# Miniprotein binders against Pyridoxal reductase, chloroplastic (PLR1): the designs that were tried, part 7

Target 1, 350 residues: Pyridoxal reductase, chloroplastic (PLR1), of Arabidopsis thaliana (Mouse-ear cress) (q56y42)
Amino acid sequence: CSNNTSNITTFKPLKLPLFWPWQKVKMGPLSVSPMGFGTWAWGNQLLWGYQTSMDDQLQQAFELALENGINLFDTADSYGTGRLNGQSERLLGKFIKESQGLKGKQNEVVVATKFAAYPWRLTSGQFVNACRASLDRLQIDQLGIGQLHWSTASYAPLQELVLWDGLVQMYEKGLVRAVGVSNYGPQQLVKIHDYLKTRGVPLCSAQVQFSLLSMGKEQLEIKSICDELGIRLISYSPLGLGMLTGKYSSSKLPTGPRSLLFRQILPGLEPLLLALSEIAKKRGKTMPQVAINWCICKGTVPIPGIKSVRHVEDNLGALGWKLTNDEQLQLEYAAKESPKSMIQNIFQTR

## First folded at step 22 (miniprotein)

Design x5 (from w1 with V86I)
Fold by OpenDDE base, look of step 23:
Structure x5 (fold): chain B 350 residues (1-350), chain A 93 residues (1-93)
Amino acid sequence: as target 1 above (350 residues)
Amino acid sequence: SKIRVEIVVESDDPRLLRFIAMLIKRMVEEISKKYGVKVEVEIEEKDGKLRIRVEIEGDNPEALEKALEMLLFRILYMAIELGADIEIRIERE
């Protein structure tokens, strides 16, 4: 009796890629996924309730993103609260290093970190040292994108020039593959672009608050300037800290400091939340997926926060389809009917 | 109508506390100008704790609510971007 052990070749169904290689977005010398992930929650105790017991779940979420072709991960040297300062970069570096099952994809990871414009970073050398400290926490030799986290133009204009020289020196020393900025307004964005250009340093990205909650005249002007100058716009807070998820209402508020803000904001968002819900239902998608897809349709690279496998799975569903022009206009109309004056980040310049 | 906002920040770095105090002071001045509300600010720093009290006063309830919304939003983003733990309390009179 010959036991024919039928080799059941478990055909793992070839999971079709969520996006094609030609749908990758160019950022200077880099090629990135149409969506990235933000890591601001990693080490954040106040707003997220981070605990070190969550690190395994964060690692699984990171690996799932990387398996699905996400290669842009945004962090900052300031992320992590209190004693957990720099925890976001430490965790990201650990997860990149330990993702050994993904050896071929590890080399494709684009780390985009942001260096805080702290008042005590007074010299270009101190700012370059901030970049070195980020590299040490990340356990990598070179960053994908080194970003100035905000402009000091409004309160310390002399410091800003020193920080710009710091970016030039990071690039010239090969510590970063590309240079970017965050929280720059239209006028200041042009100034830093011209300053870097005269020194042979290409500005590759501008990171701003861009979402259905933040799509005002200024955001549209920044987008226009970015398109003209060949700068890629990265949209942070594409979900408005969770306001656009449909998970919260006036009767179901988040815990912590966000509860106060959401109590003030959510009543005026009903038209936008209704439009998101209707389109989501019609498309067989979630409200977060629609809100993220809108950011992609506007020609930005959204960086939603990564917190769990479930959040990664939901956010990945924003890829492989596109909102129609009419659906985009319907969302934008509903966003304009919402009585909310767009609240800019405190660090956003003119 | 008055709205009182108490903000408490804890940090082992007194430089960060001074920077946050400066940012909040600037934020409140912008809010006062933008919404036409009267704003008073008290700042206390002691033993790695920054306590800020903001009092917003105005005759237009809608302007007060918009001012409060802008304040809360900017404080939350400041806390995210700086990696600061903050407590916020609101009282209405």
Scores: ipSAE 0.835, ipTM 0.933, lowest interface PAE 0.6, mean pLDDT 92
Fold by ESMFold2, look of step 22:
Structure x5 (fold): chain B 350 residues (1-350), chain A 93 residues (1-93)
Amino acid sequence: as target 1 above (350 residues)
Amino acid sequence: SKIRVEIVVESDDPRLLRFIAMLIKRMVEEISKKYGVKVEVEIEEKDGKLRIRVEIEGDNPEALEKALEMLLFRILYMAIELGADIEIRIERE
């Protein structure tokens, strides 16, 4: 028996929808939906306006994502501001445990979390303990992906090998099914891949800022390395912190600290925003859906954020179709014409 | 030509505030070298708050605006990655 999740039980379609969420893609030993969701806003009070009164809607958004075939959720031990430290992991764990949509299949959800490379995490044992603390907050026994949140090469290069050994230990102890990295540039990405491989630990994923606003030479080099080494690139900020939504302009800015950045950058994005709008109109889609679809077309797994049921509904519309090659080229040309783009995270290395 | 940026970061963990202060000092050094601008930074930690006052000065208005862009991007992503509450205020002269 099955739920009414497809027409296949009654009809046999000649062609499956493109980027079909129930047709998973490989990420190391894992099978994940072609898009996941990021939970960094869960517990972020000033930048994204989190309040605990939002938890019921966040749970509904999580359930909607599951109902529509999404199984990848990305979090981090650092997510949550102030007294809400660790709140993103706690909420995700709660929603997994309480989900009726999983029907005793909680282990089919792929939890990806990240362990901050704080300078006070000085031993591999301390790094393994950070993983155990994440498992406790999530209320699960094993992660899908344990990720080193950033390289320490830029501020504590001697610490980095210790953290790599911590990832090896997490894998060997069965605390994670797979390991990954975030914010690794081309040189450090090759180094950790080779190091982990000599220890018998495959590197399954690399998570970086990748979008129509973040596709410069270095990001394309990272993508090329991922493709060659069998590493899945996870795209964070696929909507450029909201700049690609079409909701904002020089005269209509978001509230909070983002307004300062948007004022500096949005005027220089006009060619790209016009191309996004044109393609969205032609396809009967929204600008966010086009921008996310582009990331999937590049072979990445984007993880847009979620704050509401409406956001999940819109982002799910990025699935089930594919930009033509000409539409992809139009967007890429428009991005190159735009005099502004995103600048990389302070933590991204060479 | 001068831009002043005040950044206030709150955290219940004083180790995190000290780490953020170190990152900002490194960040402003990189910005100064990359854009050829003079950057002065004053950092004060008090009662779970880190107050950072950055003054960017130079003769080239375009270089000043690029320096401000880099500063804003890096501060916002740092706040996201570290789970830090942040307020930013900008004054132009």
Scores: ipSAE 0.831, ipTM 0.925, lowest interface PAE 0.7, mean pLDDT 89

Design x6 (from w1 with L76F)
Fold by ESMFold2, last read:
Structure x6 (fold): chain B 350 residues (1-350), chain A 93 residues (1-93)
Amino acid sequence: as target 1 above (350 residues)
Amino acid sequence: SKIRVEIVVESDDPRLLRFIAMLIKRMVEEISKKYGVKVEVEIEEKDGKLRIRVEIEGDNPEALEKALEMLLFRIFYMAIELGADVEIRIERE
């Protein structure tokens, strides 16, 4: 069935992606897969249980995602605990460099990283140097998206203008193809958009907690602003740290510190979990696939976390189909009927 | 009614521990105002560890539950965003 079978005895079958994203989406000057993957767990020892023995599995998961058309990977300079500070970026860079599918084409992957707004990053030059350190850990010459990890408006408003200038300089020096923000509320999002627009710097993305468990008034306002201004919303925690998988109950909690969070809200999610289960059965899908597909249907780019090949295989099944409008409304009504939802990140501003 | 939460954070960088302490103090003040509960915090830094003891007190069990919920989620996301190793223990009376 390969192109090599006409007059030659050798057979060379075509290898097709398992789940092709049917349409890439615009993110400023970039074209990205409609779902990406987040890497916060890569190097997180206590909250996630990372050990270096997991690296081969992570690499296989990365390769599977790549083979199936995923080109967006989100990381951060703060990801990795203790001695493993920066480990997430180092692993992603290693996997990009070692990938045979990317040989000579490493720039086809869109690396999105984030630079922590630490209170000791007080000059634009320090912020640019954080970007250079990220590029060094990643072993690439240019990021797809350089993101300010959170706003300092609530505790150091004068620092924030310095960090915005740092984003401008990253772009002007060619270190990033575009810039983004994470954890920006509606007011700060409009302000940075205007700041960057005047300076000719593309604000391509805003990354916030957005899911069936995180779609309250403020999150919907952020989404509306993104739609109006041409900013792509990136949805983090699209599965609510695992709350929406259907794997857990009050008698079957996750291991580790997440169990404390699950005890607080999982019992209050029954209407939503039942609606997810019903739609998943009807469509021949899994509950994670339905929850991720909902984010895609809303025009966002979800970035579920990745720890295993099995997770990537399942999450890829969220692509290639679309919830009907009635199914989306059913899920949204069930979420509103549920007495619990996710709590916003401490870093999300007004 | 009282709920006690102990949070232990380790870091090689004392600047990160000071930043976390500031964030937790601000978080506790916000939680106290939002839910109408009394929140007391004790913070101790020793040998690269930050020990934070939070006591949430009030007469409304629902408000105590919501306060605890906000505290836990905000600490969890703070730990993710900062790349910090965090241990959490909860004691109810």
Scores: ipSAE 0.867, ipTM 0.939, lowest interface PAE 0.5, mean pLDDT 90
Fold by OpenDDE base, fold request of step 24:
Structure x6 (fold): chain B 350 residues (1-350), chain A 93 residues (1-93)
Amino acid sequence: as target 1 above (350 residues)
Amino acid sequence: SKIRVEIVVESDDPRLLRFIAMLIKRMVEEISKKYGVKVEVEIEEKDGKLRIRVEIEGDNPEALEKALEMLLFRIFYMAIELGADVEIRIERE
């Protein structure tokens, strides 16, 4: 009597995503979730108070995002403070590798890292080596998107050309599936697009500050150029470093250095915060969900920061619904009526 | 009215400290020009610490506050993008 031990393949029930994702968007050759997650806080001791004891919580947050159809993760080689330099990429690489939900699907994760334009990166070869070092920290053979973190045009224009050639070489070597930029203004964005196009390298993304606190003429111009050139705009700081969350007020400031900034800015955001609160209440949503949904409605891919499972859940709630045009206009009006706004990144070019 | 901002950056890479010092100088020049405020900057690099003192002076209180806001935002983003630990203190006279 041959005991046929029937291997009961326990079909783990397909965990349906808790939040129904919107349709994936194109980003050059890539297909990405309509929202990504930023990892700038991972390894940031000063502004976030990162501790290695948080790594398990960050892993759970990453896995939850992945289980809910998020496949775009933004990082940088410069993320992580002091001795924790590169910690964001190390953690992301660890979490991708250890994620049981990715078994045989690691290639569905689009890692978008940014290579710092440090003054000591003087050759294209050194910039390619920065890409290799990121791949090593991430424990992957190929990046989804290799990004130039900022333009050097304003202070070192000769270096910028070397860095652009570095992006070309990364692509030609197969180290990246596509290239992107961050903190490029309209004029520099056109220049790099043309430079890359003539070399057969697809510029797939531009990353800028874009939120209800950063929606000026320049952001609209960048958006227009991106649409014309087939570049996907990534919006970083969609929550204005947390100012748009409703968690903070003049009477309830964040801890640490951000308290100074928030004390200065929050009183001048009252009209915007009120409009966010009203729309959030009407929609049965949170203020962060409304603010992120607005970025999506404007045709950008927002990359809110991951800090915990709760933050992932809150941010995922920005998907599966859309603000009306009237609600978008109400928010945009309230933002214009607010005497305070975010100032552009120091690295943002014209 | 004067606003004094002390910025302390710690790094084991002196190249990074020099780069930050250059960025802050440029930032302050832009702030001065944009808001019409007088800005003085002192920079000291010693023992892996960059200490920067910024004094913002002007007759228009609103211009001073906008100048301070611009300075703070740019320092925070610089710190994020460079992975730098930055302490900031503000004094008002």
Scores: ipSAE 0.823, ipTM 0.929, lowest interface PAE 0.6, mean pLDDT 91
Fold by OpenDDE base, last read:
Formats: sequence, C-alpha cells, structure tokens
Structure x6 (fold): chain B 350 residues (1-350), chain A 93 residues (1-93)
Amino acid sequence: as target 1 above (350 residues)
Amino acid sequence: SKIRVEIVVESDDPRLLRFIAMLIKRMVEEISKKYGVKVEVEIEEKDGKLRIRVEIEGDNPEALEKALEMLLFRIFYMAIELGADVEIRIERE
C-alpha cells in the first residue's frame, strides 16, 4: 500500500499589488508610491514614548511597507529626542541595510530627509555638512530627496538664502537626487522655486500640513502653485496627529500631552468625524483609511507615521480604491462645518 | 479669565533651548495680536531646562480658548520638528 502523500502546494494567493506601477507618483527624477511613511516617532520619547525595545517592531513595520510596494520614507536629521537625536535616520538606515525584501535593491528606496534650519547653520558649507551627517546616519551615499525643513524668512531672511545655496550645493555635489522644502507658504514657495530654477536645480516637492483638518485657503493655494510649477505636494499629518482616527472623543482622550490639544479640538470636529465614520462604514474601511485616501484623491502624497505592523496594515488599506467626487465633497463640507479654524505650523510661511 | 501655560523643555544643547525660547516668544506675540489677548511670558533657563510660563488674559472666553489652542498646536509641532522633549501644564483661573 504506497501512501501517495499528495504535496498540496498551498498556493499563497498572489496578493494583488495595492497599486499598479503606473499609479506611482513622479517627484522630479524619482518615482514613488502614492503614499509614503513618516518616521518622526522613531526616537521620540516625549510624544510617543520611544524605547529601543521597539526597534524590532519598527523593522517589521518597515519591511511590511516595502513588501507592499511603499518606497518613500520621510525622516529628518532633527528626529529623535534628547540623546536620541538623529535616531530616526539611524534606524531607517539600519532597516534599509538589513532588509531581506530589498535583496540588494536598496537604491529603490527613496529616502526623503529634512535638514533643520538651526540658527547655528550659518554657512552653505555647514548646511552641506548637515546633509553629509544625514548620509552617514542613513549609511547611504546619496539621498532621494534633501529637504529644507522650514523657512527662516520670518526671523532670519539672510540665513534662508544661505540655506538655499546649501541645497544647490547638495544637488551639484550629487549628495541628493532631488531637492524639496517643508513648511513653505505660497509666496515663499515661488521664491525658492525661482531661485533654484535659475541655478539649474529643480524643486521636486513641497511638504505641508494637508488633511481634512488642514484644507484651508492657503493649502489650496499651495496645491495650485505646486500643480502649476510641477512640484509634488507631500501631505504631512494626514490624520491630524490622530484626531481623524475616530479612536478619541471628548469622553475618551489620549494619554499624555496630546490630551490637552485633543480636549480643545475634538468637540469642534463632530461633523467631520461623523462624515468620516459614515463613509468608512459604507466603504468597509477605517476612518484613518478614508482620511488618507482623501489626501491621495486631492493629488498629494500623504506620509502617515508608522509605529507598528498594525499601523502599516491600517494605512496600506487606504490604497487600491478611491473616494468618489461626491464622497470627497461630503468630507470637505463636513470639514468646513467644523467650527475649528486650521492652526498652521509655526514654521509655515505666507 | 486667565489661562496659565507652563512649558518645560529639556535639552543638553543650550543653543536649542535659546532657539525654542525665541520661537515661543514669537508665537505668543503673534497669538496676542491675532486674538486680542494679553500675554505675559516668563522664561527661565537653568541646568539644561528651559521653563516658560505663559499667561493669557482676556475678556472673551472664546478668544482665550482659540489662543490656547493655537499655542498648544504650535508647541507640539515645534517639539516634533526640533526633536525636543516638552512638558506642558495648563491652569485656568
């Protein structure tokens, strides 16, 4: 009696890609996923309670993002609190280097870091040295996108010109594949674009606060200018620090410092949270997935933060579908009915 | 009505503490102008700690709450973007 053990090859269902290759977004010379991930929480002790024991979880989250075709990772040289300064870049560099998914294709990862406009970075050479220090922490020879983290125009306009020249020098030296900015308003965005263009340096991206909480006249104007100038808008805080997640209410506040902010803002968000919840239920999606999908539908590349495998899975569920125009308008109407005016970042210029 | 906000920042870099102090001072001036509230600021730097006390005073409760909201939001983003450890306490009178 020959026991033919039929090897049932369990066909792992080919997970259909969450997006097609033609749905990749162009940022200057780069081709990126329609969503990136932000790493500001990596090394942040105060707001996230980061501990080095979380590094394995962060690595798993990073690997899962890569496996699902995410290739844009946003960081900054200033990320990581106190003694953990630069920890976000160190972790990202480690994870890229150790990635089993990349299998020698580390260059397919677009690292977008931001260089802080610290008052002590007084020369273009010092700003180029900040780029080199980021490359060292990341353990890579070239950045995808080197970003100016904020404009100094409002308090140190002479320093801003030096930092712009620093971006030019980074590009000319081949330290970055492209240059970008963060926290630029409409007028200052045009100025830096023109400054870089006259020097043969294309401005590829502008990173601003853009979400259902942050869709005011200024954000729409920035989006219009970006579309006209061929600049890709990156949307940071697409979930409004977690306010758009539906996890919190006036009766269920987050722990720690965020409780103060959420207590102030959440009572005025009821119309928006209701609209998000209704659309999420109709779509069989989560409120975060709807809020991120809205940012994509508005033609931005959102960069939600990753903190765990679960957060990656939740955020990845924002891909492979689109809100209808009517659903987008319903969300935008509910956001306008919410009595709370958009608060801009301190560094956001006019 | 008065709102007191205590902000404590810890950093081993005194340059960063001085920069944060300057930023908070500018925030408060902008908030005062925008909402028509009186704002007083006390700043103390000692042993790698920056203590900032902000007092917001005004006759319109809604203006006070909007001023507080703007202050908190700006401090949070500043803390994220600078990688600063920031504690915030609020007292209401």
Scores: ipSAE 0.817, ipTM 0.927, lowest interface PAE 0.6, mean pLDDT 92
Fold by OpenDDE base, last read:
Structure x6 (fold): chain B 350 residues (1-350), chain A 93 residues (1-93)
Amino acid sequence: as target 1 above (350 residues)
Amino acid sequence: SKIRVEIVVESDDPRLLRFIAMLIKRMVEEISKKYGVKVEVEIEEKDGKLRIRVEIEGDNPEALEKALEMLLFRIFYMAIELGADVEIRIERE
């Protein structure tokens, strides 16, 4: 009796991509996924309770993002608390290097890091050295996007010009493929764009706080200027530090210092949270997926925080569909009816 | 009514502590002007710890709550963007 072991070639169902190649977003010379991931939690002991025992979980989350076609990862040289300073870049560099999914295509990953405008970075050379230190932690020769983390215009305007020259030098030296900024308001965004343009350096991205909690006149003006100038808007905190997730309420607060903030703000977000919940239920989606999808529909690239495989899976579900115009308007109306809005970052300029 | 906010920051870099102290002073000045609240700030730096006490005082309870919200949001984003370990306590009188 010849046991014909039928090789059941388990056709792994061709998981349809969450987005098509033509749905990739152009960001200067780069082509990125319509969503990226932020790594601010990596090494953050205070807000996330980071421990080195979580590194394997973070690696699994990173691999899952890559497997689903995410190629934009946002970090900063300042990420990681206390003695863990730079830990986010170290972990990202380790994960890119060790990735079995990349199979020698590490250059397909767009690393977008941000260089802190620390008061002691007084020369363009010191700012270029910050870029080199990021490259060393990331274990790569070239960054995708080098970003100025914030403007110093409001308190140190002379330093800002030095930092802008530092960005020019990074680009001219080939240390970065593209240049971006974070926390720039409309007026400062135009100024840096013009400064860089006269030096042959394209400003490719602007990163601002943009969500259903942060969609005021300022965000709309920044978006309009970005569209006019050919700058890609990146939306950070698309979930409002987790307020838009539906995981928390006045009766179910997060642990740690965020409990204070959430206790204060969540009661005033009830109309918005209800609208998110209703649309999520109607679409067979989660509240985070709806909130992230709204940022995409507004023509931004959201960078939700990556903390675990479960967070990656939930955030990936924001892709492959779109909110209708009516659903967007319903969410925006509910956001306006919510008496509490997310306050702008202290570093946000005019 | 008074709201007291105690902020404790630990860092081995005294330059970072001085920068955070400057940022918090600027936050408080903006809050005071925006909401018409009286704000007092005490700052102590000792042994790699920055202790900041903020007192917010005003006759309008809604203005006090909005001032507190603004302060808390700005501190949290500052802590994220600077990679700072920040403890916050709030007391109400």
Scores: ipSAE 0.823, ipTM 0.929, lowest interface PAE 0.6, mean pLDDT 92

